# Ledger of designs, part 30: VH-VL binders against Protein DJ-1 homolog C (DJ1C)

Target 1, 167 residues: Protein DJ-1 homolog C (DJ1C), of Arabidopsis thaliana (Mouse-ear cress) (q8vy09r84to250)
Amino acid sequence: KKVLVPIGYGTEEIEAVVLVDVLRRAGADVTVASVEQKLEVEGSSGTRLLADVLISKCADQVYDLVALPGGMPGAVRLRDCEILEKIMKRQAEDKRLYGAISMAPAITLLPWGLLTRKRTTGHPAFFGKLPTFWAVKTNIQISGELTTSRGPGTSFQFALSLAEQLF
Key: E = the ipSAE of ESMFold2; O = the ipSAE of ESMFold2 at other seeds; V2 = 0.75 times the mean of E and O plus 0.25 times the DockQ between their complexes.

## First folded at step 17 (VH-VL; framework fv_inotuzumab)

Design t5 (from n1 with heavy chain Y57W; at its last look DockQ between E and O 0.84; V2 from the best seeds 0.00; counts 0 for: pae O 4.0 > 2)
Fold by ESMFold2 at other seeds, look of step 17:
Structure t5 (fold): chain C 167 residues (1-167), chain A 119 residues (1-119), chain B 112 residues (1-112)
Amino acid sequence: as target 1 above (167 residues)
Amino acid sequence: EVQLVQSGAEVKKPGASVKVSCKASGYTFTSYYIHWVRQAPGQGLEWIGGINPSSGWTFYRRKFQGRVTMTADTSTSTVYMELSSLRSEDTAVYYCAREPYYDSGWDYWGQGTLVTVSS
Amino acid sequence: DVQVTQSPSSLSASVGDRVTITCRSSQSLLYSSGKTYLSWYLHKPGKAPQLLIYEVSNRFSGVPDRFSGSGSGTDFTLTISSLQPEDFATYYCQQYYETPYTFGQGTKVEIK
């Protein structure tokens, strides 16, 4: 099973590292891709992370799961990456699994149009940006191929839910 | 001086595999991607895929998925490309090329390795 | 997939001529950083391809100043201001914006 976890400047470290670690322990082939122009990424709390590749190398790949960590400005850096947008839209169109935690549902997925008619949760500070009828306050929300979660404190549950869906 | 030195020409039968080596020198091996490109007779350049020698992560063109394997040996600064289930259409000169993680395009290329697939 | 198409497929020229080759991409090669990922290579039979220009207009180290690149977005040109005997070769543009990385079909520059 192939998994993409994109990261950028200001990515939330707990959300990213827990995703990668849990999914690799479950047996997934996880690629950490930087949306920046370098492999080294400083997270939102100052932790330096090293990606496996730049996102440009991932454009032609097919993933069983694409999972987005949050963080600020991390979620914005992901939103502004046109290659990642293309990957994620193709993921959704092909009905393959995708996920977003914390700020990523509201900041990253919403502008891409990937929350339409999907029950969605997210970071409390950005909850008001979600469509009112579809926004929910659960720790984990699965809506078809989309899984969303709230923040660093729910990262383990988020990653385990994705692992269960994959295997 | 940056150099990429490839292994010698190969003649193979259909259905066999070939493994081409690309030995790097004159730079920090784990700081650059290595790509593989081929040129069939009378054709242009075709990208096959590449590898990040630092992480071992590979990225293959979809048409080669399942037939190509790229590996890196950091102790010898060598990248290998193995292409299996060879067909006559795989006859080509195969090149390795390095790409900086940040800039410069694909600045240095190997001398090429002719692989001929013939009964 | 991003396609790049060169024009012309071949041309005949004399030493001293000014030569232009065009490359068009099926989509923009401009990344969110402001960089544009288009390069040019020279290829002679029996030799490795040689990088001439990267990031549209940056001449690679050791490349003569008669070679220049220009363009933006989807339309790019390579110019050889005064063709020399060693410049008779096939030229390729390449997008390295995203995988699969693709080359133009090539432009063969021949002696008239």
Scores: ipSAE 0.364, ipTM 0.806, lowest interface PAE 4.0, mean pLDDT 92
Fold by ESMFold2, look of step 17:
Structure t5 (fold): chain C 167 residues (1-167), chain A 119 residues (1-119), chain B 112 residues (1-112)
Amino acid sequence: as target 1 above (167 residues)
Amino acid sequence: EVQLVQSGAEVKKPGASVKVSCKASGYTFTSYYIHWVRQAPGQGLEWIGGINPSSGWTFYRRKFQGRVTMTADTSTSTVYMELSSLRSEDTAVYYCAREPYYDSGWDYWGQGTLVTVSS
Amino acid sequence: DVQVTQSPSSLSASVGDRVTITCRSSQSLLYSSGKTYLSWYLHKPGKAPQLLIYEVSNRFSGVPDRFSGSGSGTDFTLTISSLQPEDFATYYCQQYYETPYTFGQGTKVEIK
């Protein structure tokens, strides 16, 4: 099982590291990819994270799961990565699993059009940006191939839910 | 002086495997990707894949996935590319090339290794 | 996959001639950083390929001024202002925007 976890400047460290750790412990082959022009990126709280590769090297790969951490400006850095957008749209088109936690649903997925008619949760501070009819206040929300969650405090639940769906 | 020095020419039969080496010197081995590119007789350049020697992480062109393996030995500053289930179409000169970890031009290349696959 | 296509496939020229090689990509190579991921290589038989130009127009260290690159988005040009004897070779454009990385089919520059 192949998993992509993209990171960028200002990625939320708890959300990223918990995703990677839980999924690797579950037996997934997790690739950490930087959307920046360097492998080392500084997270939102100043922690330095080292990616395995740049996102450009992931463009033609097929992933069983693509999972987006949040963070500011991390979610914006992911949103603005054209290669990641193509990967994620292909993931959704092929009905393969994808997930987003915290700020990523509203900041990253919404502009890509990937929340259309999907029940979605997200970070409390950005919940109001989600489509009102489809937005829900659950810790974990599964809507078809999409899984969303709230923030650092729900990171383990998010990662475990994805692991269960993946395996 | 940056150098990438490759192993010598190989002659193989169909169905066999070949392992080509690329030894780096004159720079920090774990600060650059190594790519592999081949050129069949009368043809252009074809990218095969690459490796991050720092992490061991590989990224292969899909047509080669399943029969190419790239590895790195940090202690000898050497990258290996192994291609299995060889066919006559795999006859080519194989090059290694380095790329910095920031998406750039591939500035130094190995001298090439001729691999001939014949019955 | 991003395809890059060169024109012409070959040309004959004399020392001192100005030559122009074009490269067209199937999609824009402009990244969010403002960089455009197109490079040019020179390749002589029996030798390693040599980087000439990266990011459309930046000469690699030691590359003579007679080599220049230009273009934007999907259309790119390599120009050699005055051919020298050492410039008779095959030239390749390459996109390095995303995998799979792809080269043009090559342009062979031959002596007349």
Scores: ipSAE 0.603, ipTM 0.872, lowest interface PAE 2.1, mean pLDDT 93
ESMFold2 (binder alone), look of step 17: mean pLDDT 92; pTM 0.942

Design t6 (from n1 with heavy chain Y101F; at its last look DockQ between E and O 0.94; V2 from the best seeds 0.77)
Fold by ESMFold2, look of step 17:
Structure t6 (fold): chain C 167 residues (1-167), chain A 119 residues (1-119), chain B 112 residues (1-112)
Amino acid sequence: as target 1 above (167 residues)
Amino acid sequence: EVQLVQSGAEVKKPGASVKVSCKASGYTFTSYYIHWVRQAPGQGLEWIGGINPSSGYTFYRRKFQGRVTMTADTSTSTVYMELSSLRSEDTAVYYCAREPFYDSGWDYWGQGTLVTVSS
Amino acid sequence: DVQVTQSPSSLSASVGDRVTITCRSSQSLLYSSGKTYLSWYLHKPGKAPQLLIYEVSNRFSGVPDRFSGSGSGTDFTLTISSLQPEDFATYYCQQYYETPYTFGQGTKVEIK
């Protein structure tokens, strides 16, 4: 099972590392990809993360799961990566699993149009940006192929839910 | 002085495999991707895939997925490309080339290795 | 996949002529970093390909000033301002915006 976890400057380290670690321990082949122009990326709290490759090297691959960590400006960096947007739109179109935690649902997925008619949760500070009718306040929300979660405190639940769906 | 030196020419029968080496010198081996590109007779250049020698992470063009394996040996600063289930259209000159860990032009190339597949 | 289409397939010119080669991509090669990922290579039979130009217009170290690159978005040009006898070769454009990385089909430049 192939998984993509993209990271960028200001990615939330807890959300990213827990996601990668849990999925790898579950037996997934996890690729950590930087959307920046270098493999070493500073997270939102100053932790340096080392990606496996740049996102450009991932463009033609097919993933069983693409999971987005949050963080600021991390979620914005992911949002602005056209290659990642194409990967995620292809993921959704092909009805393959994708997920976003914390700020990523509102900041990253919403502008891409990937929340249309999807029950979604997200970071409390950004909850107001989610469509009022579709926004929910659960720790984990599964809506079809999309799984969303709230923040660092729900990172393990998010990763375990994705692992369960994947295997 | 940056150099990429490849192994010598190979002649193989259909169905066999070939393993081409690319030995790097004159730079920090673990700070650059190594790509593989081939050119069949009378044809243009075709990208096969690449490897991050630091982590061992590989990324292959889909048409080669399942037939190609790339590995790196940091102790000898050498990358290997193995292509299996050879067929006549795999006859080509195979090149290695380096790219820094940011998207950039591929600045240094190996001299090429001719692989001939004939029955 | 991003396709790059190169023109012409071949050309003949005299020493001193200005030569232009075009490359068109099926999508913009401009990344969110502000960089555009197109390169040009020179390839002579029996030799390794040589990087000439990266990021559209940046000459690689040691490349003569007669080689220049230009363009934006989807349309790119390699220019040789005054063709020299050693410039006989096949020239390739390459997009490195995203995998699979692709080359143009090549332009063979022959000197009359």
Scores: ipSAE 0.713, ipTM 0.897, lowest interface PAE 1.3, mean pLDDT 93
Fold by ESMFold2 at other seeds, look of step 17:
Structure t6 (fold): chain C 167 residues (1-167), chain A 119 residues (1-119), chain B 112 residues (1-112)
Amino acid sequence: as target 1 above (167 residues)
Amino acid sequence: EVQLVQSGAEVKKPGASVKVSCKASGYTFTSYYIHWVRQAPGQGLEWIGGINPSSGYTFYRRKFQGRVTMTADTSTSTVYMELSSLRSEDTAVYYCAREPFYDSGWDYWGQGTLVTVSS
Amino acid sequence: DVQVTQSPSSLSASVGDRVTITCRSSQSLLYSSGKTYLSWYLHKPGKAPQLLIYEVSNRFSGVPDRFSGSGSGTDFTLTISSLQPEDFATYYCQQYYETPYTFGQGTKVEIK
């Protein structure tokens, strides 16, 4: 099972590291890809994160799961990555698993049009930006191939839910 | 002086495997991707894939998935490319080339390794 | 896949001639950062390819001033202002915007 976890400047470290660690322990082949022009990026709280590759190296790969950490400006850096947008749109079109936690549902997925008719949760501070009819206040929300969650405090549950869906 | 020195020419039968080495010197081995490119007789350049030697992470062109394996040995600053289930179409000169970790031109290339697949 | 195609496939020229080679990509190679991921290589039989130009117009270290690159988005040009005897070779453009990385089919520059 192949998993992509993209990171960028200002990625939320807890959300990213818990995703990677839990999924690797579950047996997934996890790729950490930087959307910056550098493998080492500083997270939102100053932690240095080291990616395996730049996102350009991931463009033609097929992933069983693409999971987005949040963070500011991390979610914006992901949103503005054209290659990641292409990967995510293909993921959704092919009905393969994708996920987003914290700020990423509202900041990253929503502008890409990937929340259409999907029940979605997200970070409390950004919840109001989600489509009212489809927004829910659960810690974990699964809607078809999309899984969303609320923030650092739900990272473990988010990652375990994704692992369960993969295996 | 940056150098990429490849292993010598190989002659193989169809169905066999070949393992080509690319030894790096004159720079920090773990700070650059190594790519592999081949040129069959009368053909242009074809990218095969690459490796991050620091982590061992590999990224292969899909047509080579399942037949190619790239590995890195940081203690000897050497990358290996193994191509299995060889066919006559795999006859080519194989090159390694380096790329910085910031998406750039591939500045230094190995001298090339001729792999001939014949019965 | 991002395709890059070159024109012409071959040309004949004399020492001192000005030569232009074009490369067209199937999609824009301009990234949102403002960088454009197109490079040019020179290749002679029996030798390794040599990087000439990266990021459209940046000459690699040691490449003579007679080589220049230009273009934007999807259309690119390599110019050799005054051909020298060592410039008779095959030239390749390459996109490195995203995998799979692809080369043009090559332009062979031959002596007339």
Scores: ipSAE 0.701, ipTM 0.891, lowest interface PAE 1.4, mean pLDDT 93
ESMFold2 (binder alone), look of step 17: mean pLDDT 93; pTM 0.943

## First folded at step 18 (VH-VL; framework fv_inotuzumab)

Design u1 (from n1 with light chain N58E; at its last look DockQ between E and O 0.97; V2 from the best seeds 0.81)
Fold by ESMFold2, look of step 18:
Structure u1 (fold): chain C 167 residues (1-167), chain A 119 residues (1-119), chain B 112 residues (1-112)
Amino acid sequence: as target 1 above (167 residues)
Amino acid sequence: EVQLVQSGAEVKKPGASVKVSCKASGYTFTSYYIHWVRQAPGQGLEWIGGINPSSGYTFYRRKFQGRVTMTADTSTSTVYMELSSLRSEDTAVYYCAREPYYDSGWDYWGQGTLVTVSS
Amino acid sequence: DVQVTQSPSSLSASVGDRVTITCRSSQSLLYSSGKTYLSWYLHKPGKAPQLLIYEVSERFSGVPDRFSGSGSGTDFTLTISSLQPEDFATYYCQQYYETPYTFGQGTKVEIK
């Protein structure tokens, strides 16, 4: 099973690392891709993360899952990546799994139009930006091919839910 | 001072495999991607795929997925490209080229390796 | 896939001539950073390809100033202001915006 986890400057380290580690331990082939012009990026709390490749190298690949960590400005860096947007829209159009935790549902997925008619949770501070009738306050929310979660404290649950859906 | 030196020409039969080497010198091997590109007789340049030598991560053009394997040996600063199930249309000159870990032009190329697939 | 198409496929020219080669991309190669991911290579039979221009207009180290690149978004041009004997070769544009990376079909510049 192939998984893409994109990262950028200001990515939330707990959300990213837990996601990658749990999915790799479950047997997934996880690619960590930087949306910056460097493989090494600094997370939101100053931890340096090393990606496998730049996102440009991932454009023609097909993933069983694409999962987005949050963080500020990490979620904004992901939102502004044109290649990642194309990958995610194709993921959703082909009805393959995608996920977003913490700030990424509201900051990254919402502007891309990928929350339409999907039950969604996210970071409490950004909950009000989510579509009112579809927003829920669960730790994990699965809505078709989309899985969302709330933040660093739910990162393990998020990753385990995705692993279960993959296998 | 930067050099990419490739292995010599190969003649193969259909169905065989070929492994081409690309030895790097004059720079930090683990700071650049290595790409592979081929040129069939009378044709233009075709990208095959690449590798991040620091992690071993590979990214292949879809048409070659399942037939190509790229590996890196950091102790010898060498990348290998192996192409299996050879067909006559795989006859080409194969080049390696480097790219920094930011999207840029491919500044240094190997001299090329002619692979001929003939019955 | 992003495709790049060159024009012309070949041309004949004399030493001293001004040569213009056009490359058109099937989609914009402009990134939000403001950078545009198009390069030009020179290739002679039996030799390695040589980087001439990257990022549309940036000459690679050691490339003579008679080579210049221009263009925007989807339309790009390589110009050789005064052709020299060593410039008879095949020229390729290449997009490096995203995989699969693609080259134009090539433009062969021949001696009249």
Scores: ipSAE 0.758, ipTM 0.905, lowest interface PAE 1.2, mean pLDDT 94
Fold by ESMFold2 at other seeds, look of step 18:
Structure u1 (fold): chain C 167 residues (1-167), chain A 119 residues (1-119), chain B 112 residues (1-112)
Amino acid sequence: as target 1 above (167 residues)
Amino acid sequence: EVQLVQSGAEVKKPGASVKVSCKASGYTFTSYYIHWVRQAPGQGLEWIGGINPSSGYTFYRRKFQGRVTMTADTSTSTVYMELSSLRSEDTAVYYCAREPYYDSGWDYWGQGTLVTVSS
Amino acid sequence: DVQVTQSPSSLSASVGDRVTITCRSSQSLLYSSGKTYLSWYLHKPGKAPQLLIYEVSERFSGVPDRFSGSGSGTDFTLTISSLQPEDFATYYCQQYYETPYTFGQGTKVEIK
């Protein structure tokens, strides 16, 4: 099973590292890709993260899961990556799994139009930006191929839910 | 000063494998991707894939997925590309080329390795 | 996949001529950073390809100023202002916006 976890400047470290570690321990082939023009990025709390590859190298691959960590400005850096947007839209169109935690549902997925008619949760501070009818306050929310979660405190549950769906 | 030196020409039969080496010198080996590109007789350039030598992470063009393996040996500053299940259409000159860890032009290339697949 | 298409496929020219080669991409190669991910290579038989130009118009170190690149979005040109004997070769454009990385079909510049 192939998984993409993109990261950028200001990515939330707990959310990113827990995703990668849990999914790799579950047996997934996880690619950590930087949306920046360098492999090393600084997370939102100052932790330096080293990606495997730049996002441009991932464009032609088919992933069983694409999972987005949050963080500020991390979620914005992901949102503004045109290649990642293309990957994610193709993921959704092909009805393959995708996920977003914390700020990523509201900041990254919403502008891409990927929350349409999907029950969605997210970070409490950004919950009000989610579509009112579809927003829910669960720790983990699965809506078709989309899985969302709230923040660093739910990162382990989020990653385990994705691992279960993959395997 | 920067140079990429490839292994010599190979002649193989269909169904065999070939392993081409690319030895780097004159720069920090673990600061650049290595790409592989081939050119069949009378054809243009075709990208095969690449590797991040610092981590060993590989990214292959989908048509080669399952037949190509790239590895890096940081102790010798050498990248290897192995292509299996060879067919006559794999006859080509194979080049390695480097790219920095930011999206850029591929500034230095190896001299090329002719691989001939014939029955 | 992003495809790049060159024209012409070949041309004949004399030393001193101005030569223009075009490259068209199936999608924009302009990223939101303002950078455009197109490069040009020169390839002579029996030699490795040589980088001429990257980011549309940036000449690589040691490339003579008779080589220039221009264009935007999807349409790009390589210009050789005054063709020299060493310039007879095949020229390739390449997009490096995203994988799979793709080269144009090549333009063979031959002596008349």
Scores: ipSAE 0.757, ipTM 0.904, lowest interface PAE 1.2, mean pLDDT 94
ESMFold2 (binder alone), look of step 18: mean pLDDT 92; pTM 0.943

Design u2 (from n1 with light chain S33Y; at its last look DockQ between E and O 0.89; V2 from the best seeds 0.00; counts 0 for: pae E 2.4 > 2)
Fold by ESMFold2 at other seeds, look of step 18:
Structure u2 (fold): chain C 167 residues (1-167), chain A 119 residues (1-119), chain B 112 residues (1-112)
Amino acid sequence: as target 1 above (167 residues)
Amino acid sequence: EVQLVQSGAEVKKPGASVKVSCKASGYTFTSYYIHWVRQAPGQGLEWIGGINPSSGYTFYRRKFQGRVTMTADTSTSTVYMELSSLRSEDTAVYYCAREPYYDSGWDYWGQGTLVTVSS
Amino acid sequence: DVQVTQSPSSLSASVGDRVTITCRSSQSLLYSYGKTYLSWYLHKPGKAPQLLIYEVSNRFSGVPDRFSGSGSGTDFTLTISSLQPEDFATYYCQQYYETPYTFGQGTKVEIK
């Protein structure tokens, strides 16, 4: 099972590392890809993260899961990556699993149009940006192929839910 | 000086496999991707895929997914590309080339390895 | 997939001629947080391809000043200001914006 976890400047370290660690322990082949023009990325709290590859190398790959960590400006850096946007739209169109935690649902997925008619949750500070009818305050929200979660404190629950769906 | 030295020419029958080596010298092996590109007779250049030797991460063109395997041996600074289930259309010169871990031009290439697939 | 197409597919020229080769991409090659990812290579039979220009206009180390690149977004040009005997070869543009990485079909520059 192939998984993509993209990261960028200001990615939330807890959300990214827990995703990668849990999914790898579950047996997934996890690719950490940088949307920056270097493999080493500084997270939102100053932790240096080392990606496996630049996102450009991932553009034509097929993933069983694409999971987005949050963080600011991390979620913005992901949003503004056109290659990642194309990967994620293809993921959704093919009805393959994708997920977003914390700020990523509102900041990254919403502008891409990937929350349309999907029940979603997200970071409390950005909850008001989610579509009113579809926004929920659960720790984990599964809506078809999309899974969303709230923040660093729900990172393990988020990663475990994705692992269960993947296997 | 930067140098990529490839293994010698190969003649194979359809259905066989070939493994081409690319030995790097004159630079930090684990700071650059290695790409593989081929050119069939009378054709242009076709990218096959690549590898990050530092992590072992591989990325293959979809056309070759399932038939190509790339590996890196950091102790010998060598990348290998293995292509299986060979067909006559796989007859080509195969090149390795390096790229830094930021998207850039591929500055140094191997001398090429002719692989001929025929009965 | 990002496609790049070259024009012309071949040309005949004399030593000293100005040569212009164009390359068009099916999408912008400008990366959101980076640079524009188009390169040019020279390829002679029996030899490895040689990098000439990267990032649209940057000459690679040791490449003579007669080679220059220009362009933006989707339209790019390689210019050889005064063709020399060693410049008779096939030239390729390449996008390295995203995989699959793709080359133009090539432009063969022949002696007239």
Scores: ipSAE 0.704, ipTM 0.893, lowest interface PAE 1.3, mean pLDDT 93
Fold by ESMFold2, look of step 18:
Structure u2 (fold): chain C 167 residues (1-167), chain A 119 residues (1-119), chain B 112 residues (1-112)
Amino acid sequence: as target 1 above (167 residues)
Amino acid sequence: EVQLVQSGAEVKKPGASVKVSCKASGYTFTSYYIHWVRQAPGQGLEWIGGINPSSGYTFYRRKFQGRVTMTADTSTSTVYMELSSLRSEDTAVYYCAREPYYDSGWDYWGQGTLVTVSS
Amino acid sequence: DVQVTQSPSSLSASVGDRVTITCRSSQSLLYSYGKTYLSWYLHKPGKAPQLLIYEVSNRFSGVPDRFSGSGSGTDFTLTISSLQPEDFATYYCQQYYETPYTFGQGTKVEIK
């Protein structure tokens, strides 16, 4: 099972590292890809993260799961990556799993149109950006191929839910 | 000075495998991707795939996935590309090239290795 | 896949001529925050390809200033201001925006 976890400047470290660690322990082949122009990026709390590869190398790959950490400006850096946008749109069109935690649902997925008719949750501070009818306050929300969650405090639950769906 | 030195020419039968080496010197081996590119007779350049030597992460053109394997040996600063199930259309000159981790131009190339596949 | 197409496929020129080669991409090669991932290479049979230009317009170290690159988005140009005897070769543009990385079909510059 192949998994993509993109990271960028200001990615939330807890959300990213928990995703990677839990999914690798579950047996997934996890690729950490930087959307920046270098492999080393500084997370939102100052932790240096080292990616396996730049996102440009991932453009033509097929993933069983793409999971987005949050963080500011991390979610914005992911949103602004056209390569990642194309990967995610193909993921959704092909009904393959994708997920987003914390700020990523509202900041990253919403502008890409990937929340249409999907129950979603997200970071409390950005909850008001989600469509009122579709927004929910659960810790984990699965809506078809999309899984969303709220923040660092739900990171393990988010990652475990994705691992269960993969296997 | 930066150098990429490749192994010598190979002649193979269809169905066999070939392993080409690319030995790097004059720079920090684990700071650059290594790509493989081939040129069949009378044709242009075709990208095959690449490797991040620091992590061992590989990324292959889908046409070659399942037939190509790239590995790196950091103790000898050498990248290997193995292509299996050879066909006559795999006859080409194979090049290695380095790329900085920040997605820049491929600044230094190996001298090329001719692989001929014939019965 | 991102396709890059060169024009012309070949040309004949004399020493001292100004030569222009164009490259068109099937999509924008502009990445977030301003970099454009288009490069130019020179290739002679039996020799390694040589990087000339990266990021559209940056000359690689040691490349003579008669070589220049320009363009944006999807349309790019390599110019040789005064062709020299060593410049008769095949030239390739290459996108390195995303995999699969692709080269133009090549432009052979021949002596007239």
Scores: ipSAE 0.562, ipTM 0.868, lowest interface PAE 2.4, mean pLDDT 92
ESMFold2 (binder alone), look of step 18: mean pLDDT 92; pTM 0.941

